# VHH binders against q86b00r158to499: the designs that were tried, part 10

Target 1, 342 residues: q86b00r158to499
Amino acid sequence: PRNSLQRAIDRLKNKFGISLKGSFEEEFYLIKKGDNNNSSVASLLNSIEKLDHGTFANYHSLDCYGDILEKITNALEEQGLPIEQLLSESGSGQFEITIDYTDIMEACDRHIIVRQTINSIASYNGYIATFIPKPFDGLVGSGCHAHLSLWDTNDSNLTPDANGECGLSLVNQFFIGGLLKHSKSLTALFNTTPNSYKRLKPFYWSGCNVSWGLDNKESFIRIPSSPFSATDGCSNFEIKTIDHTSNPYLAMAGIIHAGFDGIENSIAPPPPTSLFDQSVLNNQLIPSNFEDAIQSLKENHYLCENIGNDISNAFIHVKLAENKILKELSDDDQILKLLELF

## First folded at step 1 (VHH)

Design f08 (framework vhh_7ubx_2)
Fold by ESMFold2-Fast, scan of step 1:
Structure f08 (fold): chain B 342 residues (1-342), chain A 126 residues (1-126)
Amino acid sequence: as target 1 above (342 residues)
Amino acid sequence: QVQLVESGGGLVQPGGSLRLSCAASGFTFSRYAMTWVRQAPGKGPEWIATIYSGGSTMRDDSTKGRFTISRDNAKNTLYLQMTSLKPEDTALYYCAKEGTYYYDTSGHFSYPSDYRGPGTQVTVSS
């Protein structure tokens, strides 16, 4: 699918002189392997759920995991990956690592390298790293939010405009209009397993409303507030729903083609939404399961043709078959299977 | 309950001007973005312009500065000033509150009838 992304990049650049830059926020859990060499993951999941104390656990997570996190960050830095942020998340043993932004193809390559490095270093040091979207009932899910910005051929950021809504330029607003138009189809590329949809719930800050807005955690597109004044505009926009079951090259190709449609056809996004208008937002959700998401993709001739009909058809066929197999398993057995894959 | 009442339409000659109004009630008007939408006979709804709660605006380039959207928060009223009108501007004009319209999965602009007021008819005779 790397070639699909390259075609999407070339299309945007050749038609509009626009390039995409970005980064991923990598959310994951670290689980220390138990003393029992035959302990099931289900047993480990039960033990973790019983011990969650929220705020107290959060204060201790960096202290308890200091050595392993230092090894992970050193390994990433040795590979030339500049770490922008490392945070302890709300879930017990959950962390977020963000690498500095770069050209979108390199950002996708970095995403693969980061996940592989975290898995390898964790394993060598007696931990299991998991990128499963919802590995634990009652605990926060794990995504890989994408932060994106639009740039011209002179390496100038086209994203901000202080006079635009949410501090965004008109061209960026059209790109977002395209993303929202195609949001249900894009969901099939972003969230490819039954487990993905346990994370994507309305009113749980997962970004599953077909909307956009400033710091709106329920919106499909979140515009992060800037420490810069309102006159400076906003430097990037965030897609919150993407999780680690996505192929980043295919997901990003879809994003670029959707945004291209927005720019080419001057698709104005709906007005930014607030958390206060929940009645309409409840009726405008991304699909709640993979089958509905795939059906939206199948009906989207524009995305399928531009990604490539052979690639789109193969994706649809393979992922429907995989989901059928996964849905025959109990929830615990699905987690065990997903740990082998992710 | 949200109520929107459009007015100011009528018959006008090409090159003429009209000012449309939308009186809003049932919500805190100043906190929401407001939009003008039109629907020509036999066509689906078409977005024209949005004015956000902060006062910034977006306009469809097909109007080429001929249309200006504005608001008066003290009067709970939205306006559309139309100049240099063309026969293709003939349509029913509706105002829309933030969150009541969207792009569907097929990519068509959608403004469900349950959220619409009665609209105001603009007819430009060639």
Scores: ipSAE 0.000, ipTM 0.174, lowest interface PAE 15.8, mean pLDDT 80

Design f09 (framework vhh_7ubx_2)
Fold by ESMFold2-Fast, scan of step 1:
Structure f09 (fold): chain B 342 residues (1-342), chain A 123 residues (1-123)
Amino acid sequence: as target 1 above (342 residues)
Amino acid sequence: QVQLVESGGGLVQPGGSLRLSCAASGFTFSSYDMTWVRQAPGKGPEWIATITSGGSTMRDDSTKGRFTISRDNAKNTLYLQMTSLKPEDTALYYCARVSKGYRLTYSGYFDYRGPGTQVTVSS
């Protein structure tokens, strides 16, 4: 899949002189192993629920996890990964780590390293780190939001334009137009298990509306607001739906080819939408299950051909088979299986 | 005062060629990226090509084999050479100055643009 991303990068650079840079916001739960040495899902769920009750009563959740978080951040920094942000998320024991943005291939490599480092350090110190999109119905989900920007060969950021819609340049608007056109097919690359679709619900800040807008957490493409001057604009755009079941190289290859289509064919995105615009909410959604998402991808000859027909066909067959197996398991057994895979 | 003035448009038959010029004044032309944008009747603006201050070019795929952007910094002039013209190339063609730090823009986003020059492709 890494070679697929390289081909996408080369295509964008050779035709338009444009490169993609980005970073992932790594959302995950840390669960301290309980005094019960049971490996069952019931024991895991009990541990999660106890943690959740404690966090609602405790207003200094970061302080409670200070030691383990320090060990994780030290291990990442020792590997040359500069930490941009470390935040406590809305869920009990849920955290977000963001590494500084870099060239998109390196961003994908960093994503793999960050995830492996968090798992290893957590395990060694008596914690379970989980990247499962929706590990428990009572807790918020975990994604890996991608922050992306477009750059030229002279290392100038092409993303912002203070006079542009939502502070974005024309080229970035076309890139987004391509992303929205291909959004249903991209969902198959971003969200590859039944569990992924328990997280992707309207009104849950998951970004499942086929729309874009300034600070709109329900939009597929969110534009983070920033201060503006005569020459400033928004420095990046965000895709929130991506989760840890994604292969980051294939996800980013898909994004680049979709955005390329937008630029090549001057695809203007629809008007941006506000968070509470009911004309967008609930009637222009990405697929609600993997089977519908993969069917959209199968019908998208443009994406499949550019990713590579052999790679696309292999992905479709493997993920349909995996999904079928997972759906035959109880929800609890599915979570245990996902802990083995992710 | 910054000024951009396009010329070279006109009526041409399908398969014909035209060379558009844009005369720039009121700024250091050589220091800015420059772009061509067109707008057909009833359609929004469409980006055609950008040339950087260093001479590198970015082009729309639909026209890249037929249209060539170039510049002459000594004359403060931007050019668009158009070949194998088609009826769908009929539009008002604008020259625009790209803001510092950006490579692409159009009428809602660039610092300055000219009034445009009309290209009509008809037999």
Scores: ipSAE 0.000, ipTM 0.106, lowest interface PAE 21.5, mean pLDDT 79

Design f10 (framework vhh_7ubx_2)
Fold by ESMFold2-Fast, scan of step 1:
Structure f10 (fold): chain B 342 residues (1-342), chain A 124 residues (1-124)
Amino acid sequence: as target 1 above (342 residues)
Amino acid sequence: QVQLVESGGGLVQPGGSLRLSCAASGFTFSNYAMTWVRQAPGKGPEWIATISSGGSTMRDDSTKGRFTISRDNAKNTLYLQMTSLKPEDTALYYCATLPSSGWRYNTKGALDYRGPGTQVTVSS
């Protein structure tokens, strides 16, 4: 699918002179292995249970995990990956690493390397790193949020306009209009397992509403505010629903083709929605399960043709088969299978 | 009002040492993680080191063997001990507070509260 993303990038650049830059926020759990050489499934389930009973604040989690996080950070830096931010999440051994902004192809390449590095360093040091979207019903989910911006070929940011809606330029508003039009189909590319949909719940800040808005964590497209948003406009937009079961190249190809449709057809997004101004009548949700998401993708001839019919058909066929197998497993066996894969 | 005031900078010869201090007031210092960041003219901010409220540290790999971050919660003071200084260490050094939730690395100007900085110049 890397070639699919390259075609999407070239299409946007050749038609409109626009390129995409971005970064991923990598959310994951660190679980310490038992003090014997036993790496059994029983040890994993016991570790997950212990993590769920966390009585420590986020602040104390960082104190306890300082050494392993330093090793992970150093390994990423040694590979030439500039780390923008490392944060403690939730307080139950969950962390987030954000890599610095770069061209979208490189951002996807970095995403793969970051996950491989975190898994390798964690394993070598007696930890299990897990990227499962919802590893246990009592634990907070892990996403892979994407921050994106539009640039011209002379490296000028086209995203902001202080006089635009939510501080965004007209071209970025059209890009978002395309994303919202295709949101249900994009969900199939972003969230590819039954477990993904345990994380994607309304009222849990997961971005399930087919809407957009300034600092609205329930919206499919969130526009992050900054101290300079009122004077300079907003520098990027965020998609929160993506999780680590996605193929980043396919996900980004889908995003680019959807945004392209928005620009080419001047698709205005609906009015932005604030968290406090939610109207039940205009709330549409993304699919609540993979089968509905994949059906939306199957019916989206525009997206499938532009990604490539062979690639789209293979994706649909393989992912439906994988989901069928996963759904036949017990909850515990499903988690164990996902730990092998992610 | 939150205030951070750095001191201890100055002119130093290559190979020399300096100890920077950051005096904090207007908040409960012991509850916050603290960081040192430097910025040379024409360059973006560069993260140096972070220390948690509990004393755990994370340091930039390029300065890890030469710089040590520490704190004294009774005095509301953050320190940076710098040894074996090089000309490329010349910069304005800032201390800053971090959210209780985390560490900052390669901050690119995303600091919440910072001091005015103290100038370090390494030259013979």
Scores: ipSAE 0.000, ipTM 0.274, lowest interface PAE 12.4, mean pLDDT 79

Design f11 (framework vhh_7ubx_2)
Fold by ESMFold2-Fast, scan of step 1:
Structure f11 (fold): chain B 342 residues (1-342), chain A 127 residues (1-127)
Amino acid sequence: as target 1 above (342 residues)
Amino acid sequence: QVQLVESGGGLVQPGGSLRLSCAASGFTFSSYAMTWVRQAPGKGPEWIATIYSGGNTMRDDSTKGRFTISRDNAKNTLYLQMTSLKPEDTALYYCAKHGYTVTVTYSGPSRTYFDYRGPGTQVTVSS
């Protein structure tokens, strides 16, 4: 899959002199293990619910998270990974770590290293780190949002244009047009388990609408606004739906080939939408389950051929088999199986 | 290699305004989160605000109505706009290159790590 990404990178560079840079926002839960190795998912959920309850015990749990978070961030920095931010969510045990942007291949490599480091440090210190998209019903899901930008060979950012729609250059608008055209097929590469689709719901700011817009968290492509610098335009665009069940190399290869199609064929995106515009309620949605997503990918000969027919066929066969096995398990057993995998 | 140089401080009357600047060099400024911190005489350092590479900001609740952090990536410069200044705002103001900021939504920012800090610029609010 790494070779597929390299081919996609080379294709974009050779035809248009464009390279992609990016970073991932890594969302995950930390769960403190008791001494019982046979703890069920229900026991883990009960522990998280008690931490989230507004009691004196919640203030003590903050001290515990401070220590583990310091160990995680120190380990990441010792590996030369420049941390942009670390955020925590209201005592629920959910956290987000963002690594600074870099060339897209390195960004994917960093993504894997970050997950492995978090898992290792957590385990050593009596915690479970989980990257499952929706580990607990009633709690927020975990994704790995991708922030992306287009660059030329002279290291100039081609993404912004203050005179462009949403502060974006025409070439970036075409790239987004390609992403939206292929959005349903890309969903199969981004969200590869039944659990992924419990997170992807309208009105939870997960990016389910086949649309784009300035600061619109419901759009498949979100354009972050620039702070008090309208003259510079927007420096990046965001895909929020990606979760940790994706292979980052394959996901990014898909993104590059989709964007390439947009540039090659001058595919204009539809008009941008805002969260406060009622038209967003009537937008097309990405697939609501893996079966529909994978069917869209199977029908997308352009993406499958450019990713590589052998790789695409292997992905489709493996993920269909995996989903069949997962769906035969109870909800609790499915979560336990996913904890082994992610 | 990394250098941060603050400017724009000085003596101001209560109720006045100041804009602090921080000129950055020796790193890719646009790729890093930047922070303003102040230290009053005899007190520990106090976090004021962070601006991330994407432009999102986090501000301390006690000053967020009066202070605004911003950046100009084309000029490699960080700004802090201060309004309605009070004598209690008297401090040395530091520009800090990223590390990471641990924020807790119910308690606000709980911990900030800095890779590098500038020499600071003095702000004195008195009549």
Scores: ipSAE 0.000, ipTM 0.149, lowest interface PAE 15.5, mean pLDDT 78

## First folded at step 4 (VHH)

Design g01 (framework vhh_rezetamig_d1)
Fold by ESMFold2-Fast, scan of step 4:
Structure g01 (fold): chain B 342 residues (1-342), chain A 129 residues (1-129)
Amino acid sequence: as target 1 above (342 residues)
Amino acid sequence: QLQLQESGPGLVKPSETLSLTCTVSGGSISSSYYYWGWIRQPPGKGLEWIGHIYHSGNTYYNPSLENRVTISVDTSKNQFSLKLSSVTAADTAVYYCARPRYSGYDLKTGNYYYGMDVRGQGTLVTVSS
């Protein structure tokens, strides 16, 4: 699908003189090996809770996470992947790593390398790193948020307009209109397993409302109020629903073709929504399961044709077969199977 | 500063084609950053969005006018133009060229509104014999 992404990039550049830059925000859990049976989801969860134990164990827990995180970040930087942000959640064993902004093809390449590096360093140091979207009931899910911006051929950021809605230029608003128009079909490319849909729930900050808005964590498109360019309005936008079961090249090709449709047909997005106003202005949700998402993609001849009919058909057939197999497993056995892959 | 200026005849006969040109100065029409469009205001009525164009030639038209409207761009002259065919007295209005901006949505009617980020002074076009 890397070639599919290249075609999407070329199409946007050749028609409009626009290119995409971005980065992925990598969310994952670190689970200590050997201190549990690792034969059940409950055993894995107990390992996370044990590391977050109070009293004198707190110092050891922080030291262990600090050491492993330092090794991960050092390995990433030695591979030429500069870390923009590292966030941890105290007591949960969940972490987020964001690599510096770059051209969209390189961002997708970096995403693959980051996952491989995290898995390798964690494994070598006695941890399991997992990128499963919803490995544990009752704990926060793990996404792969994409931060994106539009640029011209002179390497100028076209995303901001200080006088625009949410600080965005008109061309970016049309790009978002395309994304929202195609949001149900894009969900099939972003969220490819039954487990993905356990994470995508309203009121859990997963971004499953077909809407957009400033700092709105429930919206499919979130506009961050702290842009990379402080002087020019909002310099990027975020898609929160993407998870690690996506092929980043195929997901991004879909994003570019959807945004292209928005620009080409001047598709205005609906009014931006706040968390308070979402029930009034936009009640549409993305699909709640993979079968509905894939049906939306099958009916979207525009996306399938532009991605490539052979690639789209192969994706649909492979992922439907994979989901059928996964759904025959108990929820816990599905998690154990997904640990082999993610 | 960016300035837009309309030009074209102020009188058009019924059934003929209305043709207007907008000249842009102080900025480039070939910027990938912006769309360029037309809005009109009939006497005693609100603003009506006609359509807009990207510098590549891609257009969006008001569905109610789509069969009669053509908008084109000439990047070498830094101009864009409007042709509205088969005019009637209902097409009498002040016509503005504009750099459009999404400005809102009316929940009751389901219509989108495009504001004028920058606009020309407007030109009155009267359709009469």
Scores: ipSAE 0.000, ipTM 0.189, lowest interface PAE 13.8, mean pLDDT 79

Design g02 (framework vhh_rezetamig_d1)
Fold by ESMFold2-Fast, scan of step 4:
Structure g02 (fold): chain B 342 residues (1-342), chain A 129 residues (1-129)
Amino acid sequence: as target 1 above (342 residues)
Amino acid sequence: QLQLQESGPGLVKPSETLSLTCTVSGGSISSSWYYWGWIRQPPGKGLEWIGHIYHSGNTYYNPSLENRVTISVDTSKNQFSLKLSSVTAADTAVYYCARPRYSGYDLKTGNYYYGMDVRGQGTLVTVSS
């Protein structure tokens, strides 16, 4: 798939002189493991709940993960990965790490290294790091949001235009138009397990509305605003639905080909939607299950041909078979199976 | 069926402002998802994009013309208009109103190029005293 992404990058650069840069926001849970425990979802959740109760009662509660997070951060920096931000998320024991912007191929390479490093350091220090999209009912899901921007061959950011819709340049608006046109098919590349679709729900800030807008967390494409003025233009745009079950190279190849279609055919996106609109009731949603998503991809001859028919066919057949097997398992057994992979 | 029609003077004196209006029929500017714009063809030359506007009022202008160009939209009349100030003989051209279509990016010049998806018949504007 890395070669598929390289072909997409070359296509965008050769036709339009445009390159994509980006970064991922890596969301994950850290779970302290017992000596021979954590063989059930209930056991894993109990470990988080016991730690929460302890931290609630303890005067140093908010820093209980400090040691493990420091080890993870140091290991990432030792590998040459500049950390832009580390945050505690809304879920108990849930964290987010963001690495600095870079060229899109390197961003994908970094994504894989970050995930492997977090998993290895956590495991060595008595923790389970999990990137499963929705490991626990009632707790927040984990995604890997992509922040993206368009650049020309003179290293100028083509993304902003203060006079454009949501502070975006015309070429970036066309790129987004392509993304929205292909959003249902892209969902198949972004969210590849039944568990992924437990996270993708309206009213949960997951970005499942087929829309775009300034600071709209319900939109498939979110445009982050400037802290000073929206009139300044926006330096990047965000896709929130992507999770760790995706192959980042295939996901980004799909994004580039979809955006290319938008630019090539001057596809204007619909008007941007406000967070204050009833967008979840008025807008079309991305597929609510993998079978519908993969059917959309299967019918999308443009994306399949440009990704490569052999790669697309292999992806479709393998993922349908995997989902069939997963769906035969109980929800808890699915999570235990996914822990072996993510 | 969607139709565009230019209207305005065929002769403009040097240093004055050229004003053209485009009337859209068979579709509504305010309910469209398209940009609406102006393209011109000087005698013996290719098409030159002038600029375009979205129904919200957002505009994009050719950098070489941006100091002299204003495009506006009047959704109540289903019209959009071009004003080009300080005209010279070099501004003599056939002017088209159009629904532009992006046609490419030139790496050497750094310029974006637009074609015409739907256009008016064109109107010849001569700049002469």
Scores: ipSAE 0.005, ipTM 0.297, lowest interface PAE 11.0, mean pLDDT 80

Design g03 (framework vhh_rezetamig_d1)
Fold by ESMFold2-Fast, scan of step 4:
Structure g03 (fold): chain B 342 residues (1-342), chain A 129 residues (1-129)
Amino acid sequence: as target 1 above (342 residues)
Amino acid sequence: QLQLQESGPGLVKPSETLSLTCTVSGGSISSSFYYWGWIRQPPGKGLEWIGHIYHSGNTYYNPSLENRVTISVDTSKNQFSLKLSSVTAADTAVYYCARPRYSGYDLKTGNYYYGMDVRGQGTLVTVSS
């Protein structure tokens, strides 16, 4: 898949002189190990709730994680990873690590290293780190949001135009047009397990609507606003649906080929939508399950040919087989199985 | 310095096709970053967007003119052209070729609105017998 991404990068650069830069926001849960906390979902959830709530003697839940978070961040910094932020997220025991922008291949490499480092340091120190998209019903899911921008061969950001729709340049609007055209097929590359689709629900800030817009967390493409958007334009755009079950190289190859189609064919995106308009676009949702997503990919000859027919066919075959096996398991057994993998 | 220059007949008979060419100098129309288009100003009226084209050949037309307009591009000559069929006296106007800058989209009408980034000097086309 890394070679597939390199081919996509080369195609965009050779045809249009455009490079993609990006960063990932890594969301994950930390769970304190016990004698049998791997035996059931209930015992895992109990471990998080007990640790995060604290006692009357310790009212600061975050203090319970201070030591392990320091060890994780120190290990990442020792590997030369420029960590921009570490945040406590909405879920109990859930955290987010954001790394700095870099060339898209390096961003994908960093994504793999960050996840491996978090898992290793957590495990060594008596914790389970999990990147499962929806490990617990009733708690927030974990994604890996991608922030992306377009650059020319002179290292100038081509993303912004203060006079453009949502502060975006025309070339970036075409790129987004391509992404929206291919959004249902891209979902198959982004979200590869039944569990992924428990996170991808309307009204849960997951980006399920086939739309785009300024600060719209329900849109497939979110454009972050800034205080200066009226004069400077927007520096990046965001895809929130990607989760840790994706292969980042394959996901980004798909994104680049979709965006390439947008630029090459001048695909204007539909009008941007505000958060208040999301309900009127419910018929334009991304697929609600993996089988529908993979069917969209199978019918997308453009993406499959450009990614490579052998790679696309192997992906489709393997992931359909995996999903069939996972769906034979109860929801709780699926979580325990996925805990071995993510 | 990027310059655009219109050329073509200044007189067209009713029912015939109006044909204009724009020559671009100081820059390439093969750029992935720009549209190239046509805008006109009838006597005593405001500017009216006609349409624009991307170097790939993809076109976007004013819906009110859509059935009569064809815009094409010739990247080898660094030129793009306008053909407007079945002309009437209402098509008499100063015609400008332009490199538009996207300025907005009208949700109600489905029309894109563009400011002029760079334009030609304009050419008067009169439709008369």
Scores: ipSAE 0.000, ipTM 0.208, lowest interface PAE 14.0, mean pLDDT 79

Design g04 (framework vhh_rezetamig_d1)
Fold by ESMFold2-Fast, scan of step 4:
Structure g04 (fold): chain B 342 residues (1-342), chain A 129 residues (1-129)
Amino acid sequence: as target 1 above (342 residues)
Amino acid sequence: QLQLQESGPGLVKPSETLSLTCTVSGGSISSSHYYWGWIRQPPGKGLEWIGHIYHSGNTYYNPSLENRVTISVDTSKNQFSLKLSSVTAADTAVYYCARPRKSGYDLKTGNYYYGMDVRGQGTLVTVSS
């Protein structure tokens, strides 16, 4: 898959002189191990509740998890990974680490290193770190948001245009048009387990609407505003639906090929939507389950051919088999099995 | 309870080095999961990020200032400091020490601008003979 991403990068650069840069926001839970805390989902949830529930949420979480978070952030920075931000996402033992912006291949490589480092440091220090998209029904899900922008061969950002819709250049609008056209198929690459679809629900800021817009957390493509810059226009766009079950190289290859289609065929996106726009209530949604997502991918000859038919066929076959096995388990047993993987 | 306090001279002569210290109380720099940094606001302009430091010693500087700026941390005193060399009248600003957070993206540099999550009261520094 790394070679698949390289081919996508080369295709975009050779045809249009455009490269992609990005960063990931890594969301995860930390669960303190006690005697036999791995034995059930209830034991795991109880471990979080002992440390976090019933207090002033974010500050108490940082206080309780201070030692382990310090070790994780120190290990990442000592590996040369520049941490832009660490946040407590909720008062329930959930955290977010954002690594600095870089070329898309390096961003994917960093994503792999970040997850491995978090898991290793947590485990060594008596914690379980989990990247499962929806480990507990009563708690928020964990995503892997991607921030992306388009650049030329002189390392100039092609994303902004102060006079463009949502502050975006025409070329970036076409890229987004391609992403929205292929959004249902991309969902199969982004969200690869039944558990992923428990997180992807309308009205939970997961980005399930096949739409785009300025600061719209319900849109598949969110355009962040820039309130403290003297510079006009928007400089990046965000995809919030991606979770840690994705292969980042394959997900990004899909994104690049979809955006390429948008540019090549001048695909204008629909008008942007806002949270105050009535259309948000009636927007087309991405698939609500993996089987529907994978069927969309199977029918998308453009994406499958450009990713590589052998790679696409292998992905489809393996992931359908995995989902079938997972769905034979109870919800709790599925979570326990996913803890071995994520 | 977390409080940040700037200290240093309010008047600096051109060509000299501006030195400011931030004292953190109600929390520990060495046990934090935040960057600690400096932001300034020149008269009539928006906020300009200067730089920040993690307690490990890793520093990140605004590229336009990086040849003149040094940020250091002293965990034993729970303080961090700013040195800005070769000052000119253009460096006249209110200087804030802050616990920064991502606030936006810089279209020219391709980097995120950092806003203020928790900040000091600010200290006016005037560069004049």
Scores: ipSAE 0.000, ipTM 0.177, lowest interface PAE 17.2, mean pLDDT 79

